# Ledger of designs, part 4: miniprotein binders against Protein EXORDIUM-like 6 (EXL6)

Target 1, 305 residues: Protein EXORDIUM-like 6 (EXL6), of Arabidopsis thaliana (Mouse-ear cress) (q9m8t8)
Amino acid sequence: REPPSQIPNGTLDLSLLWYGQFTPTQKERVHDFIESLNFDAKEGLDPKVSAWWKVVESYQERFEVKDIYRQKKSNRTVAPRIKVKVVRSYVDEKMKYGKELTMGNGEKLVETAIGNMSKVVPVVLLSAQVRAHGVGFCDGTCQHNALAKIKGQKEPRRYIMVSNPEVECPGECAWPFHTADKGPRGMTYQPASGEVGADALVIQLATGLADLATNPDLTKSLFKSETTPYNDDVKKNHESSSMYIVDPATKCTRVFGSGAFPGFTGRIRVDPITGGAFNSHGINHLKFLIPSIWDPKTKSCWTPM

## First folded at step 21 (miniprotein)

Design a35 (from a22 with V82M V93I)
Fold by ESMFold2, fold request of step 24:
Structure a35 (fold): chain B 305 residues (1-305), chain A 98 residues (1-98)
Amino acid sequence: as target 1 above (305 residues)
Amino acid sequence: DKITVTVRVTDEGRTKTFKFTVDSPEEMREIMERIREIIEEMNPREVEITIHTSDPELAAKFAMEMAEMFRRMGFTWIEIHMKITNGKLTVEIEGERD
């Protein structure tokens, strides 16, 4: 008898809280990006957002074990697919906890995004109306992949928080769609969506999702079986490579293409129709500019181009 | 202070190269107009424009103006690549069309 041994599966179920007012483009852009993570149709345009997501998935690779009863390992590894889904979207356009966030109010937003769903990753999206300096934005940090204490839970919960940076800190967190506050005044581009806030949110969310999904603390939640999905009944491999780092997208902040250096994104393309900058394609041939991910095998930032 | 711009135009496998050097940013408008004229006269399918300078703001402005020119001229593949070597910046703008 042989267990399913093709490609192992993981899930990343997101519960979104939209805090404040967002344009339809901002909401649609975020949803389209998330859907693009698992879009790998052959008729899709390269470079693909899904190819970028496969680098994230590789952080969960395991050695194939072909002779388990003798504890021998294959030289090969296998990486899972991780399906990302939005399982709930929660909207608070009236901003119940106000426009100025503190650590306490930030935790209340995370609690709201969780609701009674014990197996989701809460994602809090803050509109441009929100002052998020009290939770650490705009001081070298443009997104959070962090832990929050939740009432009624023994262990803290990991969450993602992103903010539309158009008002509070565009030069820190909306580059390259705004002139940078620090460093050389280099490249500034048009956003492919036509909205700085929408494409900045995608960059921040991409960073947070990549850092979260690569974190070994999430492996059990991502994969819900007692038997590793990478092995059959006669062999097992419970080990993972130790060369991977924590927060690999944050490691590559401001790198979007090969050849990047301060003030310059690296290689990008310009949309002939809109003039918007991009380095990848998603569903419906939509164009995205997404950050790179540290690849320990090459000791460099992996870029879509 | 020396600014060098190289333009390579290619059509049907045949490539021609044009080189321009100037000592100041004020002369860049003339170079951009000459590049436009070369592309209009030769109607190439592929163009590669490379600027070498120690002035990052000039390079960034030039690159975006050349990318916009490619858009207006109907290029459907527009790509920008950059690198820095010994404090000297190279930015390459490529355009392709059928």
Scores: ipSAE 0.804, ipTM 0.927, lowest interface PAE 0.6, mean pLDDT 84
Fold by OpenDDE base, fold request of step 24:
Structure a35 (fold): chain B 305 residues (1-305), chain A 98 residues (1-98)
Amino acid sequence: as target 1 above (305 residues)
Amino acid sequence: DKITVTVRVTDEGRTKTFKFTVDSPEEMREIMERIREIIEEMNPREVEITIHTSDPELAAKFAMEMAEMFRRMGFTWIEIHMKITNGKLTVEIEGERD
């Protein structure tokens, strides 16, 4: 049987919950970033956000899907694409559960983000005014990729929760747009968007998305279609391989370019107009600073630059 | 610890290199002014500035200031490279303009 001409693409349908007050720039920046993940225009400037996302997509190679295997034999592209779309956006400016979140309230936010949609990935964004310590933020991280038990659902749902750290812990989670609390002071840059909170939020979101999309639990859901029989007995050929680690973006935290070391981002570009630092281009030539991810092929932290 | 700053300017295929060695961070201001003067005088399309030092704070500050200088001078492309070599930091700031 001729190998299929195309590996079935996966889709991540995101349901966004904006908890608290966000600036228009913050909202726009998040949306622009998400749209940039699959933007691979020939006329686009390099390096591209989409190139970074291709590395994320490459993690799908760890699964010997029959279709992937068949394509490997044909010397065709081995990794399916993961399309990311926002399918729902809900804003809670009143902050129903207050500014101080507990773990329990966090779970409720996830439930709210899911609503009645069974196939969405809930993304909970916490504004700068929210105290996120209660949900485990500002202790070395400001994002979670985790499973939540949802009322009425048999299986736990994977979610992303991210916080804007610009007020609560900028030194921990907003570097390099804010001086780091730990280690050498090092380099500090301006954000390309002009807002520290916006670009910091994107870094957190990017980290969460990469970690989620590379998670083996998600792969099963991505390729499950009514039309494509997905064999649940996917031989985990590479799960034992150190190449495909869990949370590859978190593993490569604070690396934004080649040659990075404590206090230094690595290779980076500066926008001559805004003074903002970036390492990738998105839609409409927008400039982004995105985190590195563990590349299973090279066994190193991969950056666009 | 000696601080070494190298400035390479390229225009129309011609490259000139200037090397500065300073013994103290206080001398860096003078070097920065000299760099500015070189760039203004030669008006090159491409400039590469490299600092080699064991002082990370100095290197970081210098790099940021040079990047800002490039912005003010109308450079349209600015990139910063960095590496650790033999226990010292090397930071390179590149600028290009049409």
Scores: ipSAE 0.785, ipTM 0.932, lowest interface PAE 0.4, mean pLDDT 89
Fold by OpenDDE base, look of step 21:
Structure a35 (fold): chain B 305 residues (1-305), chain A 98 residues (1-98)
Amino acid sequence: as target 1 above (305 residues)
Amino acid sequence: DKITVTVRVTDEGRTKTFKFTVDSPEEMREIMERIREIIEEMNPREVEITIHTSDPELAAKFAMEMAEMFRRMGFTWIEIHMKITNGKLTVEIEGERD
């Protein structure tokens, strides 16, 4: 059977677990950001969150689609889109496992986020009141994507865990909305949402999502069509390719615009109304500050601005 | 090290450029007031302010203050650029209004 001319669009169904107390602004900001990923804003509102997500999507084309489809002469292969949806949202305000998380408890949170759903990507959000050092946060990062073995499941599940750093380590993970603990004192901005925790959380989530969505392991799950010959051999070759970088958003940490360097975000816009900093537009003209993504072709961080 | 501040104002295709050179951070307040006066007097649609200095903290502070000034003056588009050239920092603050 002739390989399909186009790779079908994938869908990331997110199951959110809100662990701890979150403000309405924080919750709304996260939801708005997620919805912005697949929303093509009106002309004139550039840069767009959706354009940023297109760069994430392009990783699929670079590594998998090119080898499969570009060898065929004629038709411009359109990169598959990754539609992101929240399919579940669970709130644990009581923090069943306490505010001080251990690695073991972290895994349980992932299990809780998954529940009985076999195809969801669990996203665990930790509130500001949570001490997340035990799960590896506030030591260079406040987000990670990883594989967790889930009881009763044969295959490990990819998950994202993010923390609101506004209390525990704002100088480490809430920059540029908080003065950095390390490095030169440079630019510090107001958050576009008005809440440091909300915008910092979005940065972490954005990083996690980008890293997860560009992971080769996810591609196999996202694009499982009976017709797509994803040969395991191709995956191995791509992993060994000098062009493939794991966690491209993490690699570009603290880069938010062109010309970024220690203490300076790079090119950035300031909302005239709120004074908040942003580099992209989402749904309903909302403004976001989102991280850069490594471009393996240019060997540089791609920035919205 | 000398601090150089350049102010470029553009209105209806006409551009004027003002350059200020100061020797100390203390003089920056005076420059800021002068900039305000220039913008108020000329009422330009576009303003670009550039600071060139070896002091990144000074540059950052100045940039944020200028951005705030633009907000207060009713600019609807504000953007900050930055680069390092030959060991010196250049920060550009741009404002645009209808």
Scores: ipSAE 0.803, ipTM 0.936, lowest interface PAE 0.4, mean pLDDT 88
Fold by ESMFold2, fold request of step 24:
Structure a35 (fold): chain B 305 residues (1-305), chain A 98 residues (1-98)
Amino acid sequence: as target 1 above (305 residues)
Amino acid sequence: DKITVTVRVTDEGRTKTFKFTVDSPEEMREIMERIREIIEEMNPREVEITIHTSDPELAAKFAMEMAEMFRRMGFTWIEIHMKITNGKLTVEIEGERD
């Protein structure tokens, strides 16, 4: 028996599939961003990637999403802390399904990322070599947070798919690190990592993780070994699981700071050494550009800066 | 169509303000050169450059050039703010150095 009143803790176990070839910078950037969710930047370096992640962890209570849908009050004492761990990485540099992916082959990559692990979130990363239009990128979408039906499993599995957009659709999915294809030709900055693809992948991954982690069903699953408001009464949970704000980071596409409007990122800093744009600090003095999160109370984007 | 640029330079708690008003984008090159000269002459630790315009492409180019100028001049904190209200755009570029 577990002690009563312990503060909930959870983990989000990621299984990565690296499809195609990636530079060392791209791999390191993704790893360092994930670690920056779990560990604070040095004192005094603000805003922090980890503070942004705390907003994601507490999304339901912080923005009172339940009140908007007139749901019963949550009985959570504190927002959960979600540690994000990469528990397995798969590498397919030879690109088994070629450079022209289909929806079906995309789902097979998700199956590969899952492997034999029943409690992971598969994350498929597509290199710049891949023409990802066939799996839905570049037509208004720069990352996927979706469900896939997996052979031999009763329930579909949630997955994240990101694609390095620097070749196929940089003007849509790598802005502000590339001139925009549509709309006002506005702000264009350098990536803090020195690679357009690396920093674009971080924006996409951050968006996918935030959209996934703000989903009440995932939050409920992270605390299966404890009492949660979604599991105390089956009838009570029936209403709450379908009334959340869908994909709140995707709702804030191209918003990186306060004051954003088409062609303009919003409030942003420029790294004096690299010239790279950033709005947050991670581990090891690293600087990241990360997305905003929809705030349904103000009907606007909550911004890191 | 009026473009206004305000430059505030601060050193040791003392602030001086310079204001420029022009009617055409072609005059912006002269303003940017004047700003560079002010900063080089006064060697301030803090600079705030604000542009007011209804031309967003001009404001974006100006902001990016001012941020790059701050980088070249050794500013270690460079930040850009923006706001649009009733079609009028304000972009503020801040630089700090020690």
Scores: ipSAE 0.807, ipTM 0.925, lowest interface PAE 0.6, mean pLDDT 83

## First folded at step 22 (miniprotein; from a35 with L89I)

Design a44
Fold by ESMFold2, look of step 22:
Structure a44 (fold): chain B 305 residues (1-305), chain A 98 residues (1-98)
Amino acid sequence: as target 1 above (305 residues)
Amino acid sequence: DKITVTVRVTDEGRTKTFKFTVDSPEEMREIMERIREIIEEMNPREVEITIHTSDPELAAKFAMEMAEMFRRMGFTWIEIHMKITNGKITVEIEGERD
């Protein structure tokens, strides 16, 4: 009954570039996960992937989105909805730059994913045999949420790069679906999809999307605001930056449920049919294991379960 | 340090508790078989298995074996929860079936 909030909803338009060869399960799993972010129907089992995504959406109040969009105060706290859509897919199975990517060739893939589309977020997915140098994959990093310089543009563009880790470093970047390569030998689970690489890609993509969607630079583009969440005043921008949480999903690396500690994921369920580990439900009765997100108000990782 | 395993079996709102104390990992196979026998004999709808140990590899292996046992026995809700306090690991494996 109350008039709806005038805070606009946004759309996160993804342009996917699949570099190398991927199985049908890997492609389906990624698309099903993305669709599950938008699953707003009351039907289905809890907890939902979309409930996890709503936590990401709630970071907008920490960036004072209401004041930025000139919305009047409401007695009900609202967060903008972020619909995630794949608006383009490009497939390079022949690997134009080979299996060994330089930083420069990686940025050219980002440019290709952007193409002529000025308001997309490029997502570069690297197949298991591809090695991207200079990014830190398999050396402390499992997904890359970064800025790229684009020819003819003054402002850099935000992008996500993920790599299927099942060959190079499954113990680092596909844990818990593989024995950990460092730290205590703790829990190891079966992937709900049946493929280590497919579910590892989902973990890394979910991490990258959450870190990207909580980034204040994206909020301006996503909600079509005239004003950025950061004021261009240097003093205010520095103060705002010190108040915002950088990479809140990466901050909760290897945490998937309450009670997690090194080697142990935290609270999870085991699918009685597949034996796969999961902490959330998506579309079509699918089950996913997705990462946690740092919550600065509780000073702890928000977990799906 | 001592390894303790607690099994709580619930049916018709009544709970029965079994406790095992283990001095070595070699005894764990016998305890897992005893747990299987308890569940087979009592045919409960709800089971909670808790292990307390300082050995993370043992805790993880035990938890995964109990979850697999629940799957084979037809449990339709299987959940694992864990915590660590002062170097002691507690893992709880819960199973429910119709």
Scores: ipSAE 0.819, ipTM 0.934, lowest interface PAE 0.6, mean pLDDT 82
Fold by ESMFold2, last read:
Structure a44 (fold): chain B 305 residues (1-305), chain A 98 residues (1-98)
Amino acid sequence: as target 1 above (305 residues)
Amino acid sequence: DKITVTVRVTDEGRTKTFKFTVDSPEEMREIMERIREIIEEMNPREVEITIHTSDPELAAKFAMEMAEMFRRMGFTWIEIHMKITNGKITVEIEGERD
């Protein structure tokens, strides 16, 4: 008889750098979203943020993109469970590099978030006070999942950068919580948290985390031991499937539910208490709007609803 | 530019349907008020409101106003569906309450 496959446990260690001034709601919303990846909403409250995260965890297996999750012992494809931990939070309210960031100063913020820990993922959060155009925001880009060269490191480091878009480009990067700047002005909803910036940051962070966690190279960073439970033939596995795409959550930008089209989110719920738009449930009865994920088999977005 | 609105109210498994056709978006205030009156008179537990239009700004405004109306009337489940086919937009707003 075939032995049962054991689900490997991995961790995704985040180091957050809060650059500029953030409200308590913005900080709490981000932390509550991250915790909602690890812990289920109450039974009966569906869809769940944690269920969405399980789709992300199993992206390669679920959509038959790459077989990077072949286990050494059983030779079975079993996606890992990925716990997301905030292992460091750093706050720079005084904005050491000012409000108008350059690409170089953006890289210094990434370096600060990394510190000397070799397996963290730096997450830089820019406040609404920051003009983030200089680090590549707005004009089609609302979050980064990218690589940075780090002084003293031979390999580049993957990072996530998000920016509270309330001031600089709200019609592009805070939609649907702000009227769109381009195309049909479409649906405009209230944010469930009561703050446009807080819920926009969650969308951006969720997108960046999903793009990060679906990348085939992530397996090396999930486990603290020198070896992993998986056969790590990433180049070969990547090349064996033409359905692999980079950044599948970013590919579904502005799609939050089935039936989405320009200016319209797709299927969505409205919270009867707050009036806020959501498509998922998190911890503590919280409600979130989170992105869709590209499904290369159907050539469409897999949606939470 | 024909605008069609369908209101389906459901009580104990029975569905009653009201249909409205208007020639311009300016008449939508009257339609929305009539919808509110139907829901107030019938006090249903389930309501489905569907708009068909080629005007995306009207579709969005209507959906948001109907969702807000459901909130004010004590609906505890409010859901919006949408699609576009050959330039014709369909938005369905669903409400449930105890």
Scores: ipSAE 0.832, ipTM 0.933, lowest interface PAE 0.4, mean pLDDT 85
Fold by OpenDDE base, last read:
Order: sequence, then structure tokens, then C-alpha cells
Structure a44 (fold): chain B 305 residues (1-305), chain A 98 residues (1-98)
Amino acid sequence: as target 1 above (305 residues)
Amino acid sequence: DKITVTVRVTDEGRTKTFKFTVDSPEEMREIMERIREIIEEMNPREVEITIHTSDPELAAKFAMEMAEMFRRMGFTWIEIHMKITNGKITVEIEGERD
């Protein structure tokens, strides 16, 4: 069968679980960021969050090089897009499993986030009051992109778990909005939203989303349909390919612009009104600071700036 | 290691450049005041400040202070560039206003 002339667009349906107390600003900031991923308005200010997301999407092309090459014979190769939307939002302010999470409780949170929805990507957000050390946070990272075995499901489900580090480990996960705990104190700036926890949370979420969306397993889930045959052989070749890097956003932690080095963000903009640091624009000209993404071609961290 | 600060101000197509060299971080306060005076006196629309130093803490602090200064002076666009080469740090702070 002739390969499809076009790579179909994928959709990431996010189910959000807000575990703990979140401020309105934190919730709004997360939603605004997610909406900014696919907001490609011509009239928008550069650089754009959507441009960053396009780079994430481009990883799909890299994985499907053979298919793209076959499609190039047809003058209409459209790069696949990944639409991201929130389809569910659940709030647990009472924190059913307490403030101190274990790995086991973490898995239960993922289950809660999934609920009865079979095709959603669960996103578990942990508030600042949650002690997330038990789930592996505040040890170099404050986000996870991982697989969880869900009871009753045959295949493990990919999930994102992120924490607000503003209380537990701001020096580790909230830089540059807080002084760094390790290395040079470096450059520190105000968050564009006015809340350290909100912007730090977005950085973690952005990292998790990018890492999830660039994972080869996602390609299979997004593009494998009854109508679009996905060649499983491509997966085996990609794991061995020098072009594939796992968790490209995590790899570029603390790199926010060109020229970044320990204690220095790289090229960055400062909001003259708020003093907030940013490197991209989202919906309604909102300013965001988002992580860079490893580009295997250039062997460097790519950022809109 | 010598600390070098360059200030470039541009207004209506006219550019002036000021260069400062200091031997100690303590002297930086004086330079910062001079920079402020230059900007206040000339009231330029565009300012570019560059620092060269091997001291990362000094560079970072200086950049932050200059950015804040730009904010206070009513600049509407602020961007910071940075690089490290052979242990020497270069930070450029740019400000623009209408």
C-alpha cells in the first residue's frame, strides 16, 4: 500500500490533576501556556511559544525520515502537527494521599488523572505544599515523563508529573526566578507572571510536554491508526540512531537562550514593567520563559532566542 | 583580571562610546554611577552596555543591575546577551525606548 501522502496530525488530550492548593495565577498560567503551544497567529510577537512547539513537532519528522522521503516524491509533504488541548481538569485540594507522596501514591494520582479516559495524557501537577521528594523530585529535576502501569490496562500509560518547587526546592527548580543552590548564584530575575511558582511550574510542564511529545512511543500512539499504517520497524532503528535523544528538553535544563552557561540563562528578554524574564510570547502577547530543546543535528540546545 | 565596561549610546543616528577599565569590583560602583550619569545626560533612545570579566558573580550582578536601571529609566525593550570564551565572560545589556 502506498504510504499516505500526508502525515496525519496528532492530538494530545491532556487530563490535568491539580493535587493541592494552587493559586489562580498558577492555574491561569498553565492554561495560557498550553493554549500558546498551537497559537500561531501571524500578528503575534516574536519569538513565539508556538515556534518552540514546532521544533518539538519536528522530532516526528526526524523519526519518520523514511516515510517523509517517500512522501517527498509527492509535492505535498506537510509536517505533522501536534495539537494540545485540555480535555479534563480535576482538582484535589484536600490531597487524598497527604502531603508526603510515595511512589505508590504517585501512581495512584496518575490513575486518578486518567479516570475512565483511555486516550488521554495524564498530567499531575503537585502544589508547593506537597513534598515531592518521595516521587523523585528535587533531585536534579521537578518533572517526570514516564510510563505507569495502570491496573486494568494492557499497556502502560505515559504521564507527566510536575511540581511547583517554590517552597521545597526553589534553588534547584525555580532558577532563574530564585538563586541557584549549586554553582554560581548567577543571574536572577522576576517571573513574568509575578509568581515564582507559576512560572517555575510552566518550565517544568514545558519540559515534560516536550520530552513526552518527542518520545518515539508517542509517535506510535499518535500516528498509528487503522487507516494509517505505521511501520513498527522504524521504532527499532530510531533507538539506535544518533539522531534520537531521550528527553531533549531535560537535557537542556537551565538553558533558556543562546550562549547559556552555568549561572547564565543565555539570551533573554526582561519585561520593563514587571522585571520578568522571558524568551517567548504566547497567546495575547503573554510572556513566557520556556526551556530549550536539544537539537541532535546541531548538537546544541535550541531556543527561540 | 581587568574588568572592561563599554557603553554605547545612540540617539537619532548619533553614537557615542565610553570605555571603562577597572582593576577591582569595588570600582564598579563608580562606573555604574558614571553610566547612569551618561544616560541621564544624553537621554538616548538606545543603549548598549557590555562588560568583560572573568568573575561570573560580578558579571551577573552587573547585568541585573543594569537591566533594573533600564527599567527605572523607562526603557521599553530590554535584552541581555551573554557568552563565555576561555573563561572570560561577556555580557551585553541592551535597552531601547521610544
Scores: ipSAE 0.831, ipTM 0.947, lowest interface PAE 0.4, mean pLDDT 89
Fold by OpenDDE base, last read:
Structure a44 (fold): chain B 305 residues (1-305), chain A 98 residues (1-98)
Amino acid sequence: as target 1 above (305 residues)
Amino acid sequence: DKITVTVRVTDEGRTKTFKFTVDSPEEMREIMERIREIIEEMNPREVEITIHTSDPELAAKFAMEMAEMFRRMGFTWIEIHMKITNGKITVEIEGERD
């Protein structure tokens, strides 16, 4: 019996561009969060950031030949893992293109993040000092998962751009660590890291990463060098499935736990020492507040809590 | 609309429940003080506070204040649950300590 064609594990290599001045806490928090995505140690406290990432990984199941699994009566659907690594980190404290970004400058930042690396996902992080309205931030979102045309490349490259909203629009993008600008004032708590900008940045990054990793185009990027174990026809059929939506994390914005509604985070933990709100644990028992993600299986926003 | 606050304290397997019903947000300060007194007197290891109200601002504020109270009292575990049903908000604040 031919083993079921499984999609192999993939690696998401991130190239980070830090545009502007970031605090050590902000940088550390981002790195710690990224490392927490694949941290599945038994000794870790529940709920885990990695459990959230497993839901992200489950989106890859859409490319699995369901018929093969059904025929073999195998109840074991093994979703491929997506290992996330930072392979490059570049800091531009001088802000070469200034504090006020245009769309054109934004694209240049993406180019800078890519550099000479052909197989990386560029992640552009904008500091609190950057005016990011020109690139579309502080208008309902503070992160983008998008395609950029890169000079000299035939195909556009997918990138993540995130902004620290602490100064420019904390009421829009830093809830629940800041009072919301719209709707009920709602629940507000301290960030687990002690810095609003750090934890808000993580929320944006988490959203961007989840949306990127669940995008069908990523499959091509992750497995370009390997023979695709699934038929293109099957891929098309599954892509047409209403179960797998685009930007599942964006869809579940501001949902941090079960029972969430406007102004209310849902089920949440509070650190008794810091007063920080969290819903998951990462490496070294670090506490994180991460957004929900649309679960295609349950057709609801999945939360760690 | 009536505001209902329920306080459940558990210590060594014994549970006691207190129920407060108020008609105005202004009375909430008194309730919070009573809650504090109950917890201090009984010194329970586990406390569950539930508020039922149609006022989202009141519910949110109350939850925040109770969480802070738990912090000050040395609780080592704090969790907040919440739901909305037919315009009525329920928030539950749980605290545990050794």
Scores: ipSAE 0.837, ipTM 0.950, lowest interface PAE 0.4, mean pLDDT 89

